VHH binders against EKC/KEOPS complex subunit cgi121 (cgi121). Designs and how they scored, part 13

Target 1, 174 residues: EKC/KEOPS complex subunit cgi121 (cgi121), of Schizosaccharomyces pombe (q9p7j3)
Amino acid sequence: MILPLFPETQVHVFVYENVSNCAAIHEQLISQNPIYDYAFLDAATILYKKQVYSAIIRALEDRRDEQMKTKTIHSEVILSLSPKTEISSAFRQFSMTKKSKNIVVVKIDSKLTEEEEFERLDKLVEGNRVEFSDEELQKLIDFKVLKKNYKLDPSTLENPLASILSSIALRGYS
Key: E = the ipSAE of ESMFold2; O = the ipSAE of OpenDDE; V2 = 0.75 times the mean of E and O plus 0.25 times the DockQ between their complexes.

## First folded at step 6 (VHH)

Design C04 (from m1 with D1Q V5Q A14P G37V R45L W47V A59T S62D N85S L93V W113R Q115P; framework vhh_5c3l_4)
Fold by ESMFold2-Fast, scan of step 6:
Structure C04 (fold): chain B 174 residues (1-174), chain A 123 residues (1-123)
Amino acid sequence: as target 1 above (174 residues)
Amino acid sequence: QVQLQESGGGLVQPGGSLRLSCAASGFTFSDYWMYWVRQAPGKGLEVVSGISSSGGSTTYADSVKGRFTISRDNAKNTLYLQMNSLKPEDTAVYYCATDLSPFYYYSGSYDYRGPGTQVTVSS
């Protein structure tokens, strides 16, 4: 995808369902294996394509402004999904866990094509790739998790998009 | 074993300045982000400032932005905090901290902290 404010930045987003090796992937992330330089998100936390792109834009803005709080652009994407700036909380809320079943994977600044990244990633993830679309994401979301993460009340839960995007864009502002 | 030792705290009047230092050992200092965190009387822990491994990126809490400057000397394994225009609300124990969390995950716990140095800003 081409982002209006970051037209030279390569962005690839992949969605996998029924992933059987999340525990093995998690161990590779803990061991700091550079092959796994991606943002691995729990799909239970993602409802819209715009939610992911808003977090990517915020992370790229923080990198541009030399205000990243985490070690990589990919971990900054995970932080940027959270309405608060506390790093540990953001990772507990949005990052893939050993028990995750469905994941969203983000790659920024790839020197590879989307197809080449998919071939590499397919060797790491034991699951079924699906289209990155609102339709597919809505099959994988956990609305209880979404409500908790963004503190949605009953009035916003039926149409949460604007609230979620506002929370991401205004992260760190009271 | 990770060792962090702060120094430079003391009593200062409002509007004054102090420079804190932190001597680090037991890990490859030049590979990790370093932080200054503080705890005011009766309050929780606040992350004041952070600096990247190379020193190329810095972060500051809104409460100290424009008044405090974080820096590091990787050759000496030393972290610094220059505190200017000090206010009574800056009174706290200041801790040098690091997060040795995995590449893609930060604990945010700042488990590796020094014993702290007391900064008191009063007349």
Scores: ipSAE 0.016, ipTM 0.193, lowest interface PAE 6.6, mean pLDDT 84

Design C05 (framework vhh_7yz9_2)
Fold by ESMFold2-Fast, scan of step 6:
Structure C05 (fold): chain B 174 residues (1-174), chain A 122 residues (1-122)
Amino acid sequence: as target 1 above (174 residues)
Amino acid sequence: QWQLVESGGGLVQAGGSLRLSCTASGFTFSDYWMYWYRQTAGNEREWVAGISSGGSTTYADSVKGRFTISRDNAKNTVYLQMNSLKPEDTAVYYCATDLSPFYYYSGSYDYWGQGTPVTVSS
């Protein structure tokens, strides 16, 4: 994928359902194993492709402007999904946990092609790959989690896209 | 002044062995993961091995069974014992550490040594 504001940046996004080894992946992430340098998101929190891309763009803008609050671009993607800039809350709200069942995985600045990253991730993630599409994401979303994370009113739940994107774009100002 | 200094590289014949050392100063060495990376001409640095503060080890598939990472916290030194060396192991070897206790994901380590070259002849 090419991002309009960052055309030289390689971005790959993968979706896995029915993942059985989230606890093992989580242990590798907190141990800082470089093989696991991806943003591992709980799919229960992601409704749209544009939601993920907006967070990626915000993280890349923060890196460009030397305003990252986290150590890596991938952790900055997780922070950027949150409407607030508090790191611990963002990770609690959006990152994969030991109890997660479905995940969205983001890789930025990959040294591998999309196909090579698929082969690599299939060895790390014990689950079923599905297409990164709004249709597949809508099967995995938890609307109660989405409502809590973005403070959505019942009136916006039928079409929450604009509210979610505004929350991501205005992170730290809303 | 955080410093990492590698030593032990050199020329060796295929099938031979070398032990690399990396001595750290300026930080509480025992609290941090230590890593070995290598770089070949035209390529980015490749992760080789890692060791936790508690002594747990991880290895790249290409070196597993041949290389052993270890540490001596009293000497602030991490080692890489390289056995059954192949021409493909020819590279400059770097040690690295993640000095931030708040680092959530790996992939970037700010402190590197100057590297120690290893050449394995056929």
Scores: ipSAE 0.014, ipTM 0.168, lowest interface PAE 7.8, mean pLDDT 82

Design C06 (framework vhh_7yz9_2)
Fold by ESMFold2-Fast, scan of step 6:
Structure C06 (fold): chain B 174 residues (1-174), chain A 122 residues (1-122)
Amino acid sequence: as target 1 above (174 residues)
Amino acid sequence: QWQLVESGGGLVQAGGSLRLSCTASGFTFSDYWMYWYRQTAGNEREWVAFISSGGSTTYADSVKGRFTISRDNAKNTVYLQMNSLKPEDTAVYYCATDLSPFYYYSGSYDYWGQGTPVTVSS
């Protein structure tokens, strides 16, 4: 995928359902295994493709402006999903856990093609790959989790996209 | 093993200044990014400022221009200079670092200090 504001940056997003090895993946992430250098998100927290793209764009803007708050572009994507700039809270709210069943995986600045990343990730993730589409994401979302993470009120819950995107873009601002 | 000890909090009048310090032990301080967070009554912790191992800094918009984060690697200490304090800056301030300069996920295993309370009166 090509982002208009960052046309030189390669971005790949993958969705897996019914993942059985999240505990093993989590262990590799904590041990800082470089093979697992991706953003692993809990799909229960992601409703729209635009939500993921907005977080990616915010992370890339923060890298461009030399204002990243975390060590890697992938951890910055996870932070950027949060409506506030508290790192521990963002990771608890959006990152994959040992108990996750469905995940969204983001790779930025890959030296591999999308097909090569598919082959690599399919060896790391024990689950069923599905299309990165709003339709597939809507099957995996937990609306109670989404409401809590973005502090959505009943008036925005029917069409939360604008509120979510605003929260991501204005993270840390008044 | 890892220790972070904050100091410098207290009661101050609006418009005043305080300098917070956080002294680290048990790790190679110069290699790590250091953070200041605060927690107000009834709210979750929020990020205030960070400083990289290389010395680059970033601030939350609410404190930009008033607060300055700095570090002294020889003393294993990170500082938060707080100027033009406002009542809304009243909070417990926490020093934090992640597990490793190369850590991919932070949060669950961040090392936090005990916190130092700051009260700004009108």
Scores: ipSAE 0.014, ipTM 0.220, lowest interface PAE 7.6, mean pLDDT 82

Design C07 (from m1, 17 letters changed; framework vhh_6qgx_2)
Fold by ESMFold2-Fast, scan of step 6:
Structure C07 (fold): chain B 174 residues (1-174), chain A 123 residues (1-123)
Amino acid sequence: as target 1 above (174 residues)
Amino acid sequence: QVQLVESGGGLVQAGGSLRLSCAASGFTFSDYWMYWFRRAPGKEREFVAGISSSGGSTFYTDSVKGRFTISRDHAKNTVSLQMNSLRPEDTAVYYCATDLSPFYYYSGSYDYWGQGTRVTVSA
C-alpha cells in the first residue's frame, strides 16, 4: 500500500476478527519478541480506514521531522491515534489488550512482501482475516469506546470522521 | 544493576521554582528515552514529561506545558526537570523512569524507576 505523502514507505494493514489468542500475543509484546514488531490495535477503537492512515501519516511526519515521542514507528502509530500527546493513555485507549476480540495490525517498513506478511501474521494470530475496509471496520467498532477516546459530544457523533481526523492531525497543538 | 537517583525536591511556595535532576548508574542516558512521572498522595502515578535519546524531541502533559522544561546533559549522564510557576496541585513525589525496551506496547512497560524526590508546594 502506498501513501501519497510517503510513496517510498511500505505500509500493510490487516484486520482480524474473532481472535482467540490475544492474551498470548499480549505476553509476546510485553516480552519484546521482535517477531511481533507491529502496531496491534483494538478494532473496537477504529471506525474508518482514514483514521488508521491519518495516524500512520502523522507518525511518519514525526519520524521525518525527528519528533517521535516513542521508540518505534509502530508505537508512534498507536500514540498518533490519540487526541493527546500522552503515551500511557494512548496505549490504554487504542492498543490490543488480553480481552480484545478483534484487532487491526499495522506494519511499516516491512522487509517482506504483503503475501509473506499475511503468512507470518496468520501463524501469530488465531482469528479470521477480513478486508481492511470501512464496511468491515464498522462491524467491529464499539461506539462507546470511540466516544470516550475522542471525547465526542452528541453533535459530533452524527459525523465523527472530521472530528477524529482533526484530533489526530492536531494533537498537542490545540 | 541499573540505578536511577532523583534529587532537587523540597518545599517551595506557590509561584516558585525547583529544578529536579535524575542521575544514572549502570547505563548511559544517551541511548534511551527518559521520563518524569509523579504521584500525589492517594493518587496513581501520572506522566509529566519525556525527552528522546537525542534530546531533539520533548513532550509534556497538558497541566505542566509551558511551565516545566525537560532537558538532558549527555556529558554528565543526567536528565533535568525545570519546574516554574509551581502550583499546590504539583505537590507529589517525582520519579525518573526509562524503558530500555525498543518497543513500547504497554502503558506499564517502563523498565527502571528511581526512588523519587518529594516536592511540596505550599499555598
Scores: ipSAE 0.013, ipTM 0.195, lowest interface PAE 8.5, mean pLDDT 81

Design C08 (from B01, 17 letters changed; framework vhh_8emy_2)
Fold by ESMFold2-Fast, scan of step 6:
Structure C08 (fold): chain B 174 residues (1-174), chain A 123 residues (1-123)
Amino acid sequence: as target 1 above (174 residues)
Amino acid sequence: QVQLQESGGGLVQPGSSLRLSCAASGFTFSDYWMYWVRQAPGKGPEWVSGISSSGGDTNYATSVKGRFSISRDNPSKTLYLQMNSLRPEDSAVYYCATDYEPFYLRTGDYDYRGQGTQVTVSS
């Protein structure tokens, strides 16, 4: 995918359902294995493609402006999904856990093609790939988690997209 | 600059209790999550427990839930792990860590593990 403000930045987003090895992946992340340098998100927290893209754009803006708060662009994507600048809270809210079943995986600045990244990820993730689309994401979302993460009231929960995108764009500037 | 110093480990019998401490300095302790991570010989690091900046939220690995309790004292900048009903499989070097999630790639300036404290559970 091509981002208007970052046209030379390669971005790949993958969605897996019914993942059986999240505990093993989590252990590799604990070990800081560089093969696992991706943003692993719990799909229960992601409602729209635009939500993921907005977090990616915010992370890339922070990198460009030398304002990253985390060690990698991928951890910065996870932070950027949160309406707050508290790193630990953002990871708890949005990152994959040992108990996750459906995940969204983001790769930025890949040295590989999308097909080659897929071949690599298919070896790491034991699950079923699905299309990165609003339709597929809406099958995997947990609305209770979404409401909690973005502080949505009943009126905004009916059409949460604008509220979510504003929260991502205005993180730390509230 | 950032320093974490663990203490309280030792050799104990199965069923015993130990309290680990971690003294933090060089950063605003009350603003960060704190964690306990352990590593047994020949094994990778294992997440044990985490506690929010205020102490209001805690998390535990399934293997220690109900036996271990994490707590913190922000005025003294100290993190604690109360370990009860210790088992041989709890034998490991225990590390405290500050921000972010200990499993993720971290900003080196604020993400440290100390030297660790050895816990051995054996007869």
Scores: ipSAE 0.008, ipTM 0.167, lowest interface PAE 8.3, mean pLDDT 82

Design C09 (framework vhh_7yz9_2)
Fold by ESMFold2-Fast, scan of step 6:
Structure C09 (fold): chain B 174 residues (1-174), chain A 122 residues (1-122)
Amino acid sequence: as target 1 above (174 residues)
Amino acid sequence: QWQLVESGGGLVQAGGSLRLSCTASGFTFSDYWMYWYRQTAGNEREWVAGISSGGDTTYADSVKGRFTISRDNAKNTVYLQMNSLKPEDTAVYYCATDYEPFYLRTGDYDYWGQGTPVTVSS
């Protein structure tokens, strides 16, 4: 995918359900294995495609403006999902854990095609790939987690998109 | 395998000082936030101090101005220098880690040390 304002940036997003090896992936992320340079998100935290794209756009804007708070563009995507500016809190809220079962994986600046990235990830992730679509994401979301992460009221839970996007865009400006 | 080993606890008189150490292995220490927590019998663990991978420090109000957290990345060790100790500082002190920039969760049992007891007599 090509983003307006970032036309040279290649973006790939993959969704996996019923992942059995999250503990092994987590260990590789902690050891900073460069093969695992992706943003690995817990799908329980993601409701819409636009939520992921908004975080990607915010991370790319922060990189463009030389104001990234984390070491990599992928960790900046994770931070950008959070309405707060505290790094460790953002990773606790949105990143995959050893006990995650469904994940969303983001790759930015790939030199590979989407098909080539899928082949690579298929070797790393022991789960079933599903389409990156609002329909599939809504099967994997945990509304209790979403409500907690974005501090949503009952009235907002019926149509949370605008609130979520506003929280991502206004991170740090509260 | 992640390991955190605390040391330096003991018995001290009120007004005295102790330096606690926590040595880490099994991860890239310099990339992690390091924390000190303490727990008294019958109470939940409470946060005491934190230090980021970049060296930024934070402190609980109860210890601010008396305790100093620091790190030595070459030794994979975080320290808690405790000055002007009070009887209410008596607790078991625990080391914990949280990954900066990503993926480790503070408070997870896999990321805690065994603790080192500190007793401050009046």
Scores: ipSAE 0.012, ipTM 0.177, lowest interface PAE 8.6, mean pLDDT 82

Design C10 (from m1, 19 letters changed; framework vhh_8emy_2)
Fold by ESMFold2-Fast, scan of step 6:
Structure C10 (fold): chain B 174 residues (1-174), chain A 123 residues (1-123)
Amino acid sequence: as target 1 above (174 residues)
Amino acid sequence: QVQLQESGGGLVQPGSSLRLSCAASGFTFSDYWMYWVRQAPGKGPEWVSGISSSGGSTNYATSVKGRFSISRDNPSKTLYLQMNSLRPEDSAVYYCARDLSPFYYYSGSFDYRGQGTQVTVSS
């Protein structure tokens, strides 16, 4: 997919359910294996496609403005999902853990086609790939996790999109 | 053998300043994000601040933002925390921590290898 504000940047987003090897993937991430240069998110934290795209746009803006707070564009996406700029908190809230079952995977600046990324990622992730759509994401979300991460009250939880997007866009100021 | 040795803590009055140091050895210091983490009596560890491998990017917990400054000197393999306008709630043992991965910053990937340095802010 091509973002209007960043037309030269290719973005691929993948969703996997029933992943059995999250502990192995996590080990590769902490081992600095460059093959795993993706943002691995826990799907329990993602409700909308727009939520992911808002975080990607914020990360790309931070990179453009030389204001990245983390080592890679992919870790910056994870940070950008958080309503606060506290890196350790953001990763605890949104990143895949050894215990995750469903994941959302983001690739920015791929040198591969989307099909080639699918083939590569299917070899790394032992799970069932599903469509990146609001419908599929809503099957994987944990509303208790979402409420806690964005500090949503009961009235906002019924339709949280605007609150989530505002939290991402105004991170540090809300 | 990875070693982190903190120093510079002490007993100070509210409003005072302290500079903490952390001497690192046993790894390529310039490759890693480094962090300061604190633990107050009866509480779990709280992340305070982080600095990128080059020193070009820093971040801070909301509770210390504007008062604390993290810095590093890669040639001497030393991490610093300049603490200004200290408050009683800043009283804790301060630990420096290394990111477990120089490639990917991930919560739970840093390690506490030093003995810590005690900071007490009291009149």
Scores: ipSAE 0.013, ipTM 0.170, lowest interface PAE 8.3, mean pLDDT 83

## First folded at step 7 (VHH; from A05 with D31S A59N L100T G108S; framework vhh_7n9e_1)

Design K1 (at its last look DockQ between E and O 0.08; V2 from the best seeds 0.00; counts 0 for: pae E 6.8 > 2, SAP .701 > .668, placed apart)
Fold by OpenDDE, look of step 7:
Structure K1 (fold): chain B 174 residues (1-174), chain A 123 residues (1-123)
Amino acid sequence: as target 1 above (174 residues)
Amino acid sequence: DVQLVESGGGLVQAGGSLRLSCAASGFTFSSYWMYWGRQAPGKGREWVSGISSSGGSTNYASSVKGRFTISRDNAKNTLYLQMNNLKPEDTALYYCATDTSPWLYYSSSYDYWGQGTQVTVSS
C-alpha cells in the first residue's frame, strides 16, 4: 500500500488473532532483533483502520520533519497512537504485550509485496491472519481499554473516531 | 561482559578535525543502536549522536549537526565519529554508549558506557 502523501514509502498492515507466541515476539523486540522490524500493536486497543493510518502518517511526518521521539519509525507509530507525549505510556497503552492475544502488525518502508511480506512475517507470528478492516478490528477491540486510552466520555463516544483522530493529531499541542 | 573502548582523542586547534573510534565487544553489535556522548568539565553527560543498528538512520545534537558524522562498521564491531570544524566548546570526554531499549531515542541514560577518550580543542 502507498499513502498519497508519502508515495515513496510502501506500507503493509496485517492483523493476527489467537497469537500464541506474543511473549516470544516481545523478547525479540526488547533485544532489538532486526528481523522483527515491525510495529506490533495490541489489537485490543485498535478500533479503526483510520486510527492506524493516522498514526502511520503522524510517524512519517515526524520522520520527514526530523522530529521523531523514538528510535525507529515503527516505534514512532506506536507513540503516534497515543494522546500522551510520554513514550513509556504510549507503549504501555498500545504496544503488544506478552499477554496479548490479537495483534496488528505494521511494516513501513517495505521492499516486498504484501504477499511476500506476509510470508516473511508468518514465520515470526504464530496465529491466524484476518482481514485488516473495521469489521474485523471491531471484533478484537476492548472498549474499556479504548475508553481509558483516549479518555472517552459520553459526549466523545458519540463520535469516537473523531475524538481518536484529534487525539493523535493534536498530541503535544494541548 | 559488554565492553566499549574509545580511541582517537587528543589535542587539536580550533577548526581542526578528529576521528574517534569505539571498539565494541560482549554483545551483538549489529543488533543495537549506538551512541556518542560527551562530558565537559563541570557539566553532565550529554548526548551527541546516534546511529541505528543497520546504520540507515542517524541523528545529531543541534550543537554538532553539520560538523560531526557518526558511522559504524558492523563487520568490525566498531563505531566512528568524524569531527570536523572543531570548536573550543567541543572540549570534553567523549563516550561510546549503547542502549538495549527498543524505543527511547533521546536519552541521557544508557545501559553501557566506555571509559571515554579526551578531546581538547584549543583556541
Scores: ipSAE 0.029, ipTM 0.316, lowest interface PAE 4.2, mean pLDDT 89
Fold by ESMFold2, look of step 7:
Structure K1 (fold): chain B 174 residues (1-174), chain A 123 residues (1-123)
Amino acid sequence: as target 1 above (174 residues)
Amino acid sequence: DVQLVESGGGLVQAGGSLRLSCAASGFTFSSYWMYWGRQAPGKGREWVSGISSSGGSTNYASSVKGRFTISRDNAKNTLYLQMNNLKPEDTALYYCATDTSPWLYYSSSYDYWGQGTQVTVSS
């Protein structure tokens, strides 16, 4: 996929459910193995496609403007999901952990088609690929986690999208 | 001051072996993952291997797996790379590295690295 504002940047997003090897993937990420250079997100924290796209756009804008706070574009996506500026909190809240069961995986700057990138990724992830859609994401979300991460109150829980997107877009501005 | 000092490089015949050492100081060595990287003439830095803080988990680039062995001695604050069956393509400046920032564990970029030790493999 090509984002209109970033026409030379190819992005792919994949969703896996029932992943059995998150601990092994986590170990590879800590080892800094470049084969695993993706953003691995806990699907329990993701309700909308637009949530992920907004974080990707924010990360790409920060890279363009030389304002990135983390060392890779993929780690910047994880930070960009957070309403807070603190890096360690963002990773704790949104990154895949050893105990995650369902994940969203983002590849930025891909030189491959979606299916070619999937072929590579599928060798790394032991789980079932599902469609990247709001329908599938809503089956995997943990609303208690979502409410905590974005400080949603009863007035915003009916339609939390605008609040979430504002949090992503406005982080660091006031 | 974090310091990483590599040693053990040299000129070796193809098929031979070398053991590299990395002496670490200025941080709690046993708390962090350690890495080896290399830089061939005219090329960018390339990840070679990583090892967990306890030494219980290791990972390797496909080009060196089965030939290189990473290890560490936490009592001596020393990281090692045993390099066997060396090939001319292994010729590079080898450096050790660490990332002491847990929010950056997604990164192939390192907080600290040494100046490196040269390995040259002749035919």
Scores: ipSAE 0.033, ipTM 0.515, lowest interface PAE 6.8, mean pLDDT 86
ESMFold2 (binder alone), look of step 7: mean pLDDT 83; pTM 0.839

## First folded at step 9 (VHH; framework vhh_7n9e_1)

Design a1 (from A05 with L100E; at its last look DockQ between E and O 0.01; V2 from the best seeds 0.00; counts 0 for: pae E 5.4 > 2, placed apart)
Fold by OpenDDE, look of step 9:
Formats: structure tokens, C-alpha cells, sequence
Structure a1 (fold): chain B 174 residues (1-174), chain A 123 residues (1-123)
């Protein structure tokens, strides 16, 4: 997909459920294997497509403005999901862990079509691909984790998306 | 098993007050947000009010805001709803509820709820 604000940057987002090899993927990420050049997110922490897009956009803006806080655009996506400025906190909150079962995978600066990228990624992830949609994300979300990550309260329940997006957008400005 | 038992409903005249209670068991009450919902005759279930696990944050449907007050006693595993200035439009079966996905509360969808207590407000 192409984001209107960044027409020269192709982005792909994939969702996998019942992933059996998250631990193995995690090890590859730790070793900084370039084959695993993606943002691997724990799906338990993602409720909306717009949440992911917002993080991607912020990461891209940071890169554009030469204000990235992390080493890679993909790690910046992870950071951008967080209302906190601490990188370690962001990764603990949103990054795939060894214990993750469902994941959201983001690719920035892809040179491949979505299908080609999927074929490549499918060799790395042992799980079932599902549609990147609010409907599917809602099936995978752990609201307890979501609530904790964004400090949601009953007053925000009518429009949790707004709260999440505000948290993402206003990080560092509170 | 999760159990939610509502009480305190009844017949009241418009402008009157009621206090509902919900006794919870079968789960760690203090760890969960709790909610009140209601279902009027011929209508679907609607969210009325919510309260955080600690009780530090509360929310209300626009239709009851300023009239209803939600509270909880975690030591007693009990949820409360103080209803003041009741209106005929408040007539409904009131449910105590909890959910693993509280973000759906406004839609009236809950994982667990009680049998409800009937509130009838006469003109």
C-alpha cells in the first residue's frame, strides 16, 4: 500500500494468528538478521488498523524530519505505538515476544508487491495469515494489555481509538 | 463460575430514587472493570455506566449523566448504581456486567452479566 502523505514509500502490513515460531523469530531479531527486516508486533496490543497506520506515519515523519529515536524505521514504528518516550518500554509494550501467538508484521520501504512480500514473509512465519482488518484485530486483542499500554479508563471506552491516537500523537508533549 | 446478582430494583415514581446493587463472585472482582447496562421493552441492551477496577474512574451514558452514580466496594465484591431523578424512560431491566473486552461496553455487549433487576418508573 501507499500512504498519501508518503507516496514514495510502499508499506505492507500482515497479520498472523497461531504462530508457532515466535521464539525463533525473536532470536533472529536479537541477532539482527537482515532477513527479518520487519516490525514484529504483538497482536494482543493492536486494536485498530488506524493504530498501526498512525504509528507508521509517525515513524515516517520522524525519519523525514531526521528525528528518529531508534536505529531502524521498523523499530521506530514500534516506538511510535507507545505513549511513552522510553524505547525499552515501547518494545516491552508492543513488540512481539517469545511467548506471542499472534502478530502484526509491518514492512516499510518494500520493493515488492504485497503478494511477493507475503511469500517472502511466509517463509519466516509459521502461522495462519488473516486479513489486516479491525474485525480480525479485535479477535486477537488483549484488552487488559491494551488498557495498560494506553492507560485507558471508563471515560475513554466510548471512543478508544481517539484515545489511542491521541496518545501516539502526543507522546513527548505532555 | 462467574456470578453476578443484581438487586434493588422496583417501582418508583418519576423524580424518585433507587440504589441498585450487584453481588459478584467467581472471579477477582477488584481486577476488573464493572458496568451497568439496561434493556428497555422493545429495545436492545444499552450501556449505562462503567467504573474502573479501583473505582478511580467512572463513565456514564449521556442519557443518565448527572443523575446516576456508579460505585464499587471491592472488599465486599459489590457494584452499586445510585439512580436519582428517575424518568419513565429509565424503565428497564438493569444488568450488572463485566467483560474481557471493555471497549465493547458502549455497544451493550458483555461477556458476563446477571439476570438483572427490574426498574419501573411511573409517570
Amino acid sequence: as target 1 above (174 residues)
Amino acid sequence: DVQLVESGGGLVQAGGSLRLSCAASGFTFSDYWMYWGRQAPGKGREWVSGISSSGGSTAYASSVKGRFTISRDNAKNTLYLQMNNLKPEDTALYYCATDESPWLYYSGSYDYWGQGTQVTVSS
Scores: ipSAE 0.024, ipTM 0.396, lowest interface PAE 4.0, mean pLDDT 89
Fold by ESMFold2, look of step 9:
Structure a1 (fold): chain B 174 residues (1-174), chain A 123 residues (1-123)
Amino acid sequence: as target 1 above (174 residues)
Amino acid sequence: DVQLVESGGGLVQAGGSLRLSCAASGFTFSDYWMYWGRQAPGKGREWVSGISSSGGSTAYASSVKGRFTISRDNAKNTLYLQMNNLKPEDTALYYCATDESPWLYYSGSYDYWGQGTQVTVSS
């Protein structure tokens, strides 16, 4: 896809369930193997498409404004999901781990169509692709994790989306 | 002060072998993932291989897999690259590198790298 504010930047988002090789992917990420240059997110932390898009937009805005805090645009997406600016906490809370079972995968600056990127990614991930949709994300979320990550108060919240999106948009400004 | 010093480069005939060494100092070597990269004349830097802090996990660029072997000796603070069946395309300045945040993927760039050792492979 192409975001209106970033017309020259192609972005793809994929969702996989029942991934059996997260530990192997994690080792490849740490080894800095460039064919794994994606943002790998734990799907247990993602409830909405807008959550992911807002983090992507925030990361791209910080890159445009030369205000990135991390070394790559993909690591910046992971940081941008967090309501805090501390990098290690953001990764502990949102990044895929060796124990993850379902993942959301983001590619920014792709030179490939969605289907071409999928064919490449599908060789790396041993799991089942599902649609990137609020419907599918709701099946994979861990609501306890979501509440903890964003400090949501379940007794007073009517719609957690607004609180989550505000946290992403306003991170570092208050 | 982090210092990485490569050695073992030279001129070799295609099909031949070389072993590169990287002497590390100024940090706790056994806590860090280590990497080899290379830069051919007029080209950007290319990732070659990585190895876990314990040495138990390794990864390689597809262009060198099966021909190159990364290893380390944590008692001697030394990283190695055994290069077999060398090709003219392997001609490059080879450098070792490390990154303070290896748990965060970091493609194509490192916090510290050495000055490199030249490998030249003749046809």
Scores: ipSAE 0.156, ipTM 0.602, lowest interface PAE 5.4, mean pLDDT 87
ESMFold2 (binder alone), look of step 9: mean pLDDT 83; pTM 0.841

